Miniprotein binders against q96jn8r1131to1294. Designs and how they scored, part 108

Target 1, 164 residues: q96jn8r1131to1294
Amino acid sequence: TLEFLENHGKNILLSNGNRTATRVASYNQGIVVINQPLVPQLLVQVRIDFLNRQWTSSLVLGVITCAPERLNFPASACALKRAAWLLRGRGVFHNGLKICEKFGPNLDTCPEGTILGLRLDSSGGLHLHVNGVDQGVAVPDVPQPCHALVDLYGQCEQVTIVNP

## First folded at step 10 (miniprotein)

Design kh34
Fold by ESMFold2-Fast, scan of step 10:
Structure kh34 (fold): chain B 164 residues (1-164), chain A 96 residues (1-96)
Amino acid sequence: as target 1 above (164 residues)
Amino acid sequence: DELERKIEEIIYRAFELVDKGELEEALELIVEAIRLAVENKDEDLLVWAIYIIANIADELGDPELLEKVLELAEEAYELTKDPEIKWLIEYLEKDL
């Protein structure tokens, strides 16, 4: 069963059997990680439950290739110094490097109810799915093992893991 | 330690400036952060700073700066043998 790890950002409260993550304060300290490695063909999906339009930017999602169980999370996923492959706004980032200018929809504008998915293909390509639609390969050749990460940043205050 | 935190703050400030399109100010900060990370022998902060300056060089579209960043990354790889620096070198070579 897919759940969010007990190790998470300071402002996160887990509920619904650790399948719902709520950011209860501020705009940051909202990183959560899925409890199982993202193995090929596993589709991990989260639904955006609540957006607070007081903030400008919204959620970030992606993978980390380091062990998350005891990781000391920074204030935002963008401050992960290493081992991070992230989708933010319209961009794809490896650590602090933008490796693609425009991939998929703008994550800062996805409405409540949007379902976002991450999946590795058999060649190690990381795919983004939006409301069931495969956006293509955002990152080729992701090192393994890797772990799906969601940063409830800015506008995005709540997400829930949903089954396909 | 205190110096490590200061270097980390400078790198993060440079990252924020890149996000805002303030590339010249970001470049000045990241160059200083790299100098400090080298002096402090902090490999993790050095690798992070090299990724940030690579991003700045790419955003500026400055081939001379990109070549200098590639040389910096190659020197860092000789010192650290870090796989993420190797990845960055391969990435930058494809775009040159």
Scores: ipSAE 0.572, ipTM 0.812, lowest interface PAE 1.6, mean pLDDT 89

Design kh35
Fold by ESMFold2-Fast, scan of step 10:
Structure kh35 (fold): chain B 164 residues (1-164), chain A 96 residues (1-96)
Amino acid sequence: as target 1 above (164 residues)
Amino acid sequence: DELERKIEEIIYRAFELVDKGELEEALELIVEAIRLAVENKDEDLLVWAIYIIANIAHELGDPELLEKVLELAEEAYELTKDPEIKWLIEYLEKDL
């Protein structure tokens, strides 16, 4: 069963059998990671449960290729200095380098109820799914093992893992 | 240590300035961060700073700066053999 790891950002509270993550304070310190590696054909999905429009930017999601169980998470996923492949707004970033300017929908504008998914294809390409629709390859040839990460940043205060 | 934390903050501030389109200020900060990371022999921060200056070079569209960043990355790879620097070199070479 898919769960969020107990190692998470300081402002996160896990509930619902570690399948719901709530950011209980501020706008940051909200990184969560899925408890098992993202292997080819596994579709990991989260639903946006609650948005606080006080903030302008919203959640970030992607993968990290380092072991997450004992990682000391920074305040935001964009401050992960290495081993990070992230989707933020409409951009795709690797360790702070923007490798694609316009990919998929703007994550800062996805409403409550949106289901976001991450999947590796057989060639190691990382795909974003939005409400069941494959957006294509955001990152080719992701190193393995890798782990799905969600940063409940800004507007996004709650997400829940959902089954396909 | 305190110096390592300061270097991290400078690198992240440079990243935020790029997001705001303040590329010249971002470049000044990241050059200083690279100097400090080299002086402090912090390979992790050096690799991160090289990724950020590569991003700045791309956003500026400056081919001379991009070539200098590629040379910096190649020197760092000779010293570290870091696979993420190798990835960056291959990525940047596609643009040249």
Scores: ipSAE 0.689, ipTM 0.869, lowest interface PAE 1.2, mean pLDDT 90

Design kh36
Fold by ESMFold2-Fast, scan of step 10:
Structure kh36 (fold): chain B 164 residues (1-164), chain A 96 residues (1-96)
Amino acid sequence: as target 1 above (164 residues)
Amino acid sequence: DELERKIEEIIYRAFELVDKGELEEALELIVEAIRLAVENKDEDLLVWAIYIIANIANELGDPELLEKVLELAEEAYELTKDPEIKWLIEYLEKDL
């Protein structure tokens, strides 16, 4: 059902029926996007499979409100110029603007086996779920349609889509 | 366009400098990037640069700079009618 799109960052290799993404080189060029829009109540979850501790920062999660199928991905999700709402470290960012200083756990310290989820509520609020626990609304009133993305940045070299 | 690529690099460099706590250097770079984006008539880069200078203003805790950023965003919105600039104006007005 849920898969990563064939359009992805150049250092990504998809496997397991496009449900596992592995970054095979460097620390960047690791953006992947879910194959269908994040519609209200759809919970998209990924599990952190492998962390390389030589890097200090780790994965970024979020949504983009542009069409991802033919998007030319930058080296990092933080370099998406427009239409990006991202959870990185302890912060929430919109197009490089930090809109929340501390939300949920520090994503840079989540261990292997952590399951991270994104969900829109009926009011368009973007929620982060960590190991099944709703962290609350990270971003209110997300424009639609939007698409869930994961940036396998830094420490995070592999994630797998998991079902609830 | 080589100039467009250079402007993108400057904007991203400014963002990276904020992460490193180098706020004065970040501000210098983003002001130059805004000037170049205006001269080059690149609306996408201008919108991105305005978001980045808003972030720098917030990190500096500089209300004067934040007011100037709001004025810049209002001018850019009249020029472009870009919905992300409208979002930023509403966000900045709430914070002021």
Scores: ipSAE 0.712, ipTM 0.878, lowest interface PAE 1.0, mean pLDDT 90

Design kh37
Fold by ESMFold2-Fast, scan of step 10:
Structure kh37 (fold): chain B 164 residues (1-164), chain A 96 residues (1-96)
Amino acid sequence: as target 1 above (164 residues)
Amino acid sequence: DELERKIEEIIYRAFELVDKGELEEALELIVEAIRLAVENKDEDLLVWAIYIIANIAQDLGDPELLEKVLELAEEAYELTKDPEIKWLIEYLEKDL
C-alpha cells in the first residue's frame, strides 16, 4: 500500500495509517515523500483536504531522484538543489531552474477536493493528472529510480493519498 | 571545512535574493561562490551554484549571460563529469 515515508518535513504530522499528511505549523517545512519508487505503471494520487487562504502560494509536487529515507529536507521543495523535478504554480522546475513556463492548471488555485496525480509513462515521461485527467508530459526522460514528493507549502495544510 | 561553510552561506544568501527578485545582487554573490567552489574543488557546491546562476540569467532574459553560463557549465562538466551539469548543458544549448 502507498504511504508517506516517516522521514518528512519538521512541521508534518502523519495520520490515517501514514496516508494523510497535515502541516501543523507555519507555511513551510511540509515536504512528504511516497514510500515506494514511482515505477512506470504506478499512479500516485493525493487529494487536497484543507487550504488556508492566509497564504498566496500552495502545494508543490514532483519527483526526486535521490534516496528519500534519510534525506534532510529543506524548508521548501524549491530549495532542493539537486535531483529534483517540481511542478509549482504553472511552472516546471529542475533544481530551481524553470524549464517550462506554463504547464497544466495553476497549482496555486486548485480548490479543496482536487485530486493530483503523478505517473511515469513507459518512455520515462512524468505526467500530471488532475481529477483523473492526464495533463500530458511535464518532464521527459526522468532518471530512475525516482520518488514522488509533495510539499504542503503555503495554503495547502493537508493532503491524503487516494486510490485511482 | 570553514571555506566550504562560507561558500554554502554565500550560495544560500544568493538563493534568498533570487526568491526576493533581487537578481543583480544575487548574481554578484553567486559569481563569487562559483570562484570559491572551483578554488576549493567542491564539486557539489559548484553544481548547485551553476544552477542558481542559470536561473538568474534566465530570469534576467539576458542572452549574452546565458551564453556565458553555458560556457561555465561546459568547463564545470570537464571538471566534475556530473550528469546534472550535462543535462543543463543540453537544456541551455537547445534554447540558445
Scores: ipSAE 0.542, ipTM 0.777, lowest interface PAE 1.6, mean pLDDT 87

Design kh38
Fold by ESMFold2-Fast, scan of step 10:
Structure kh38 (fold): chain B 164 residues (1-164), chain A 96 residues (1-96)
Amino acid sequence: as target 1 above (164 residues)
Amino acid sequence: DELERKIEEIIYRAFELVDKGELEEALELIVEAIRLAVENKDEDLLVWAIYIIANIAQQLGDPELLEKVLELAEEAYELTKDPEIKWLIEYLEKDL
């Protein structure tokens, strides 16, 4: 069963059997991680439930290749020093390095109700799905094991894990 | 350690400057941080700093700096055998 881990950013409240994450304060400290590794047969999907438009940027999502159970999360996923492969706005980032300028839709403009998915293909390529549509390979050859991560940053104050 | 915290602060300041598009100031800071991380033998901070300077070099489009970053990464890989440094070397080599 897919759930968010109990280890999460300080501003997160988990509900709905740990399937809904709500950021209850500020604009940051909102990182959540899925409770099992992202393996090629697994499509992890989250729905954007609530956006607060007082903020400019929105959610970040991707994978980390370190063990998440005892990780001390920084205020923002973009401040992860290592082991992070992230989609933010239209960019793809590995740690502090931008590896793609324009990939998929602008995540800062996705409306409430958007379903965002992460999937590994058989070659270890990380795919982004938007409302069921595969955007292609954002990151080739992701090291394994890896874990799906969502940062409820800025506008995005609530997400819920949804089944395919 | 006091020195470790100082290095981390310098790298974080460089990261913030890159995010603001202040690439030349970021470069000055990250070069200092790399020198200190090497002297202090702090592997984690060195890897982070190398990723930041690689990003700066890429955004500046400076082939001489990219070549020097590749050389730095190769030296760091010889010392650490860190898989993220190996990944970065392969990434940078595709563009050279």
Scores: ipSAE 0.553, ipTM 0.808, lowest interface PAE 1.5, mean pLDDT 88

Design kh39
Fold by ESMFold2-Fast, scan of step 10:
Structure kh39 (fold): chain B 164 residues (1-164), chain A 96 residues (1-96)
Amino acid sequence: as target 1 above (164 residues)
Amino acid sequence: DELERKIEEIIYRAFELVDKGELEEALELIVEAIRLAVENKDEDLLVWAIYIIANIAQELGEPELLEKVLELAEEAYELTKDPEIKWLIEYLEKDL
């Protein structure tokens, strides 16, 4: 059973058997991580449950290649110094370096009900899925083990893990 | 550590300026942060700062600056042997 890890950003409240994450304050401190490594062909999916349009940007999605159980999370996933591969807006970022300018849809504009998925292919390529549609390889050759991460930043105040 | 905290703060400010498109100011800050990280022998902050200056150089699109960042990354790899610096060197070499 996929669950969000108990180690998370300080503004997060887990519910629904640790399958729903809610950011209860501000716009940041909302990082959550899936409780098991993203192994090839495992599709990890979250649904956007609630958007607060007071804020301008929205959720960030990706992987980290360090152990998450004792990680001291920064205020935003984009402030992760090392071992981070992130999809933010239209871009793909590695440790703050933009490695792709435009990939998939703009994550800042995905509506409530959107289902976002992460999957590794057999060659270690990280794929983004949007409402069941594979967007292609966002990051080739992701080091393993890696862990799926969601940052409930800005507009996105709640997500729930959804089974394929 | 007080100095470590100050270096981290400078790097974060540089990152925020990059996000706002203020690349010239970000470049000035990150160069200072790199120098301080080397002096303080903080390998973690050094690697992070080098990723930020690489991003700035890439956004500016100037081959001369990218070549200087590659040289900086190679020096950092000699100091740290860090696998993420090795990844970055390979990445930058493909762009050049």
Scores: ipSAE 0.633, ipTM 0.809, lowest interface PAE 1.0, mean pLDDT 89

Design kh4
Fold by ESMFold2-Fast, scan of step 10:
Structure kh4 (fold): chain B 164 residues (1-164), chain A 96 residues (1-96)
Amino acid sequence: as target 1 above (164 residues)
Amino acid sequence: DELERKIDEIIYRAFELVDKGELEEALELIVEAIRLAVENKDEDLLVWAIYIIANIAQELGDPELLEKVLELAEEAYELTKDPEIKWLIEYLEKDL
């Protein structure tokens, strides 16, 4: 069964059998990681449960290619120094480098109830799914093993893992 | 730890400046980060700083600056043999 790891950002509270992550303070320190590696064809999905419009930007999601169990999470996923492939707003980033300007929808504007998914294809391409619709390959040739990451940044204060 | 706190402050501030489009000011902070990384043998910080400088150079669109960033990355790769620096070199070479 898919769950969020017990190692997470300082402001996260896990509930619902570690399938719901709530950021209980501020706008940052909200990184969570799925408990299993993202293997090809596994679709990991989270639903946006609660948005606080006090903040401007919203959640970030992607993968990390380092072991997450002992990782000291920074204040935001964008501050990960290495091993990160992230979708933020409309951009695709490897570490601090923007490798694609416009991919899929603007993640800063997805409403409550949106279901976001990550999947590797058989060639190692990372796909984003939005409400069940495959947006295509955001990142080719992701190194493996890799782990799905969600950063409950800014507006996004709660997400829940959902089954297809 | 005082050093870790200083590094976190540089990272946070540099990120804010890049988001605001204040790329020249961000570059000054990244140069300081490189200095700290070399002085403290902090490979994670070095990789981070080189990626951010590459991003700034890319946004400025100056081919001479991009070439200088590539040279910096090549020097860093010779010192570290870090696979993410190698990835960045290959990425940057596609645009030269």
Scores: ipSAE 0.726, ipTM 0.858, lowest interface PAE 0.8, mean pLDDT 89

Design kh40
Fold by ESMFold2-Fast, scan of step 10:
Order: sequence, then structure tokens, then C-alpha cells
Structure kh40 (fold): chain B 164 residues (1-164), chain A 96 residues (1-96)
Amino acid sequence: as target 1 above (164 residues)
Amino acid sequence: DELERKIEEIIYRAFELVDKGELEEALELIVEAIRLAVENKDEDLLVWAIYIIANIAQELGDPELLEKVLELAEEAYELDKDPEIKWLIEYLEKDL
């Protein structure tokens, strides 16, 4: 069964059988990682449960290719300068490098109830799904193994894993 | 130990400057960090430094610097077959 790993950012509280992640303080220290590697045909989905409009930017999601079980998480996913491919706002980033200017919807404006999904295709392309709609290939040829990551940054204070 | 920590601190500072748009200062710092990482045979720090140079090159829109980044990435890949560096090489080649 899919759940969030017990290793997570300092401000995260896990509940609902480790399927709900809540950021209980500030705007950062909110990284969570899915417990199973993202393998082809696996669709990992999270629902945005709660947004706090006190902050201006919102959640980041993507993949990491390092072992997450003992990783020392930085304050934000964007501070990951190794082993990371991330979707933030409208951009796609790899270790701080912007590799796509404008991909999919703006993640900073997705409302509560939005379901965001990550999936690898048979060629290793990373796809973003928004409310069940495939947005296309955000990142080609993702190295394996990789793990799905969500950063409850800024506005996004709670997400829940949705079974496909 | 102390040298590794110092290089890491320079790299961290360079990324902070890139995030602030202070590209000239970032470039000065990261060139020194690359030199130290090479001398210290620290492949992890070298890879990190390569990504900062790539970021600066893209922000500047400098094709000459992008070609230099590709050369550095190819050299790093020969030292250690890092999957991320392989990905970066393929990305930079396609961008050309």
C-alpha cells in the first residue's frame, strides 16, 4: 500500500495511516516522500486538502533518485541540488537548473481538491496528471530507481494520497 | 574535512547568489570551488559545482559557457559514471 515515509521534513505530521501529510508550522520544512519507488505503470496521486493564502507560492512535486529513508531534508525541495527533478509553479527544474519554462498548469494556483499525479511511461518519461488528465512528459529519461516527492511549501499545508 | 566543508560553503553561497540574480559574483565563487574540488578529487562537489555553472550559463544565455559546461560534464562522467551527469550531458546536447 502507498504511504508517506516516516522520514520527512521537520514540520510534517503524518496521519490517516501515513496517507495524509500536514505541515503544522511556518512555510517550509514540509518535504514528504512516497514509500515505494516510482516504477513504470504506477500512478502516484495526492489531493490538495488545505491551502493557506497567507503565503504566495505553493507545493512542489517531482522525483528524487537517492535513497530517501535516511535523507537529511533541506528546508525546501528547491534547495535539493543533487538527485532531484521538480515541478514548481509552471517550471521544471533539475538540481536548480530550469529545464522547462512553461509546463502544465501553474501549481501555485491549483485549488483545494486538485488531484496531482506522477507516472513514468515505458520510455522513462515522467508525466504529470492533473485531475486525471495527462499533461505530457515533463522530464525525459528519469534515472532509476526514483521516488515521488511532495514539498508542502507555502500555501499548501495538507495533502492526502489518493489510491488510483 | 575542513577543505570539503569550505568548498561546500562556497557552493552554497554561489547558489544563493544565483537565486538572487547576482550572476557575476556567483561565477567568481564557483570557478574557485571547481578548482578546489578538482584538486581535492571530490566528485560529488564537482557535480554540484557543474550544475551551478550550468544555471549561470542558461541565465546569461551564453552559448560559449554552455559548451564549457558540457565539456566539464563529459570529463566528470569519465571519472565516475554518475547517472545525473549522464542526464545533464544528454540535456545539454539536445539544447544545442
Scores: ipSAE 0.479, ipTM 0.757, lowest interface PAE 1.9, mean pLDDT 86

Design kh41
Fold by ESMFold2-Fast, scan of step 10:
Structure kh41 (fold): chain B 164 residues (1-164), chain A 96 residues (1-96)
Amino acid sequence: as target 1 above (164 residues)
Amino acid sequence: DELERKIEEIIYRAFELVDKGELEEALELIVEAIRLAVENKDEDLLVWAIYIIANIAQELGDPELLEKVLELAEEAYELTEDPEIKWLIEYLEKDL
């Protein structure tokens, strides 16, 4: 059973058995992490439940290769100094370096109800799934162990873990 | 550490400026952040700042700056042996 970790960004409230994350203030401090390492074959999925279009950017998805249980989260996933591989807008970023200009759909424009998934293939490639459709390899050869994260940034104020 | 927090804020501000297309201001800030991280002997902030200046150099499309960033990363790798710096060196060596 997949849940969000109790360690999360300051503006997050967890509900629904730690399967729903709601950002209750501002536009940031909304990082949540899945409670189990992302191992090959595991598909972690979240549904976008609520968007506040007051803000221009939206959620960020990715993985971190550091232990998340005691991590002091920054205000934004893009401020993670180390060990972060992130999908933001149409870009793929490693520690603040843009390594791919256009990958998959623009995450800033995904509507409520969109299901976003992260999966490692057998070669350690990180895949993004959108509404069940594999977008391909965003990041090759991700170091393990790694942990899936969601940053409820900007427009995205609520997500829920969903199972296949 | 208050100084570490200030350096961290400068690095993140530089990242934000890249998103806004303010590349020259971003470059000025990140150069200062690198100086402060070296002076403060903060290896984590130094590695992060090097990733951010690499991003700025990439967005500027400046081959000379990219070469300087590669040299900086190589020097940082000699000091730290940090695997993420090694990853960055390999990334930057692809088609300067």
Scores: ipSAE 0.796, ipTM 0.909, lowest interface PAE 0.6, mean pLDDT 90

Design kh42
Fold by ESMFold2-Fast, scan of step 10:
Structure kh42 (fold): chain B 164 residues (1-164), chain A 96 residues (1-96)
Amino acid sequence: as target 1 above (164 residues)
Amino acid sequence: DELERKIEEIIYRAFELVDKGELEEALELIVEAIRLAVENKDEDLLVWAIYIIANIAQELGDPELLEKVLELAEEAYELTKEPEIKWLIEYLEKDL
């Protein structure tokens, strides 16, 4: 059973058996991590439940290649110093370096009800899925083990893990 | 550590300036942060700062700066042997 880890950003409240994450304050401190490593062919999916249009940017998705259980999370995923591969807006980022300018849809404009998925292929390529549609390889050769991460930043105040 | 926290704040400010398109100011700050990280022998902050200056060089589209960032990354790799710096060197070399 997939759940969010108890180690998370300080503005997060977990509910629904740790399958729903709600950011209860501000616009940041909203990082959550899935409790199991993202192994090849496992599709981890979250649904956007609630957007607050007061903010301009929205959630960030990605993977970290360090152990998350005792990690001291920064205010936002983009401030992760090392071991981070992130999808933000239309960009793909590694440790603050933009490695792709335009990949998939703009995550800042995905509406409530959108289901976003992360999956590793057998060659270690990280795929983004949007409402069941594979967007292709965002990041090749992700080091393993890695862990799926969601940053409930800005507009995105609630997500829920969805089973296929 | 007080100095470590100060270096972190400088790097994060540089990152925020990049996000705002203030690339020249970001460059000035990140160069200082790299100097301090080297003096303080903080490998984590050095790697982070090098990734940020690489991003600034890339956004500016300045070939001379990009070449200097590659030299910096090579020196940092000899010092630290960090796999992420090796990855960055290979990434930047493909763009040249």
Scores: ipSAE 0.629, ipTM 0.847, lowest interface PAE 1.2, mean pLDDT 88

Design kh43
Fold by ESMFold2-Fast, scan of step 10:
Structure kh43 (fold): chain B 164 residues (1-164), chain A 96 residues (1-96)
Amino acid sequence: as target 1 above (164 residues)
Amino acid sequence: DELERKIEEIIYRAFELVDKGELEEALELIVEAIRLAVENKDEDLLVWAIYIIANIAQELGDPELLEKVLELAEEAYELTKDEEIKWLIEYLEKDL
């Protein structure tokens, strides 16, 4: 059963059997991580439940290749300068470096109800899925093990894990 | 360790300055963090600091700074053999 880990950013409240994450304060401190490693063919999906459009930027998705259970999370996923591969806006980032300018849709403009998914292919390529549509390989050869991460940053104040 | 805590605080402050667009101040702080990480032989903090200076160099797009970051990364790889530093070297070399 997929759940968010109980180790999370300080502004997060978990509910719905740890399947819903709500950021209850500010715009940051909203990192959550899935409780199982992202293995090939596992599709991890979250639905955007609530957006506060007073903020400009929105959620970040990606993977980390370090153990998340006791990690002291920074204020934002962008502060992860090691072991992090992230999708933010239209960009792909490794440890803060922009490695791709335009990939998939702009995550800052996805509306409530959008379902975002992460999946590894058999060659270790990280794929983004948007409303069931595979956007292609965002990151080739992701190191294993890796863990799916969502940062409820800015506009995005609530997400829920959904089954395929 | 008090020294490790100080280095982490400097790195965190540098990251905040990068987010604000205060790139010159961020660079000064990260150079201090690199110096302290080397003196403390803290390889993990050294890798963090190198990635932060790489972020700053990428944002500035300054060819001389990018070359300096590549040289620092090559020295760090010789010292640590860290795979993320190896990745960074390959990435920076692709910037013609």
Scores: ipSAE 0.372, ipTM 0.660, lowest interface PAE 2.3, mean pLDDT 84

Design kh44
Fold by ESMFold2-Fast, scan of step 10:
Structure kh44 (fold): chain B 164 residues (1-164), chain A 96 residues (1-96)
Amino acid sequence: as target 1 above (164 residues)
Amino acid sequence: DELERKIEEIIYRAFELVDKGELEEALELIVEAIRLAVENKDEDLLVWAIYIIANIAQELGDPELLEKVLELAEEAYELTKDPDIKWLIEYLEKDL
C-alpha cells in the first residue's frame, strides 16, 4: 500500500496509517515522500484536504531521484540542491531552475478536494493528473529510480493519499 | 565545519531573495558563495550555488550573464564530473 515515509519535514504529522500528512506549524518544513519508487504506470494521487488562506503560495509536487529514507529535508522543496523535478504554481523546476513557465493549471489556485496525480509513462515522461485528467508530459526522461514528493507549502496544510 | 555552515546560509539567503524577486541582491550573495565553495572545495554547495545563479540569470533574462554561467558550469564539470552540472550545461546550451 502507498503511504508517506516516516522521514519528512519537521512540521509534518502523519495520521490515517501514514496516508494523511498535516503541516502543524508555519508555512514551510512540510515535505513528504511516498514510500515506494514511482515506477512507470503507477499513478500516485493526493487530495488537498485543507487550505489556509493566510498564505499566498500553495503545494508543490514532483519527484526526487535520490534515496529519501534518510534525507535532511530543507525548509522548502524548491531549496533541494539536486535530483529534484518540481511543479510549483504554473512552472516546472529542476533543482530550483525554472525549465517551463506555464504547464497545466495553476497549483496555487486548486481548491480543497482537488486530486493531484503523478505518473511516469513508458518513456520516463513525468505526467501531472488533475482530478483524473492527464495534463501531459511535464518532464521528459526522468532518471530512475525516482520518488514522488509533496511539499505542503503555504496554503496547503493537509493532503491524503487517494487510491485510483 | 563553521565555514561550511556559513556558505550554506549565504546560499539559502540567496535562494530566499530569488523567491522574493530580489534578483540583484541574490546575485551578489551567490557570486560570493560560489567563490567560497570553490576555495573550500565543497562540491555539493558549489553545485547548489551554480543552479541558483543559473536561475537568477534566467529570471533576469540576461544572455551575457547566462553565457558566463555556462562557462562557470563547464569549469565546475571539469572539476567535479557531477551529472547535475552536465545536465545544466546541456540545458543552457539549448537555449543560447
Scores: ipSAE 0.268, ipTM 0.626, lowest interface PAE 3.6, mean pLDDT 85

Design kh45
Fold by ESMFold2-Fast, scan of step 10:
Structure kh45 (fold): chain B 164 residues (1-164), chain A 96 residues (1-96)
Amino acid sequence: as target 1 above (164 residues)
Amino acid sequence: DELERKIEEIIYRAFELVDKGELEEALELIVEAIRLAVENKDEDLLVWAIYIIANIAQELGDPELLEKVLELAEEAYELTKDPQIKWLIEYLEKDL
């Protein structure tokens, strides 16, 4: 069963058997990581449950290749300058380097109820799924092992893991 | 150790400057950090510094600097065998 790790950003509260993550303060310190490595063909999905529109940007998701169980998370996933491949807004970023200008929908504008998914294909390509639709390969040849990460940043105050 | 901490401080400072758009100053700092990381044989700091200089090169859009970053990344890969550096090399080669 997929759950969020109990090691998470300090503003996160886990509930619903560690399947729901809520950011209970501010706009940052909201990083959560899935409890199992993202192995090829595993589809990890989260639903956006609640957006607070006093903030302008929204969630970030992606993968990290460092061990997450004891990691001291920075305030924002965007501050990860090593071992991270992230989808933010419409961009794809690797350790702060923008590797794609426009990929998939703008994550800052996805409404409540949107289901976002991450999956590795058999060649190690990282795919984004939006409401069940594969957006294609955002990042080729992701090193393994890697772990799915969601940053409840800005507008996004709650997500829940959902089954495919 | 103390030298490792010094190199890390330089890298954090360069990162801060990149976020502020102070790209020329960031470049000067990160070149020094790469030199120190190589001398100290600190593979982790070297990999981190290579990514920051790649970020600076991308923001500046300078083809000559991008070529130099590719050469530095190739040298770093020989030293570290880090799969992130291999990924960066393949990424940079597509743009040349």
Scores: ipSAE 0.185, ipTM 0.572, lowest interface PAE 4.2, mean pLDDT 84

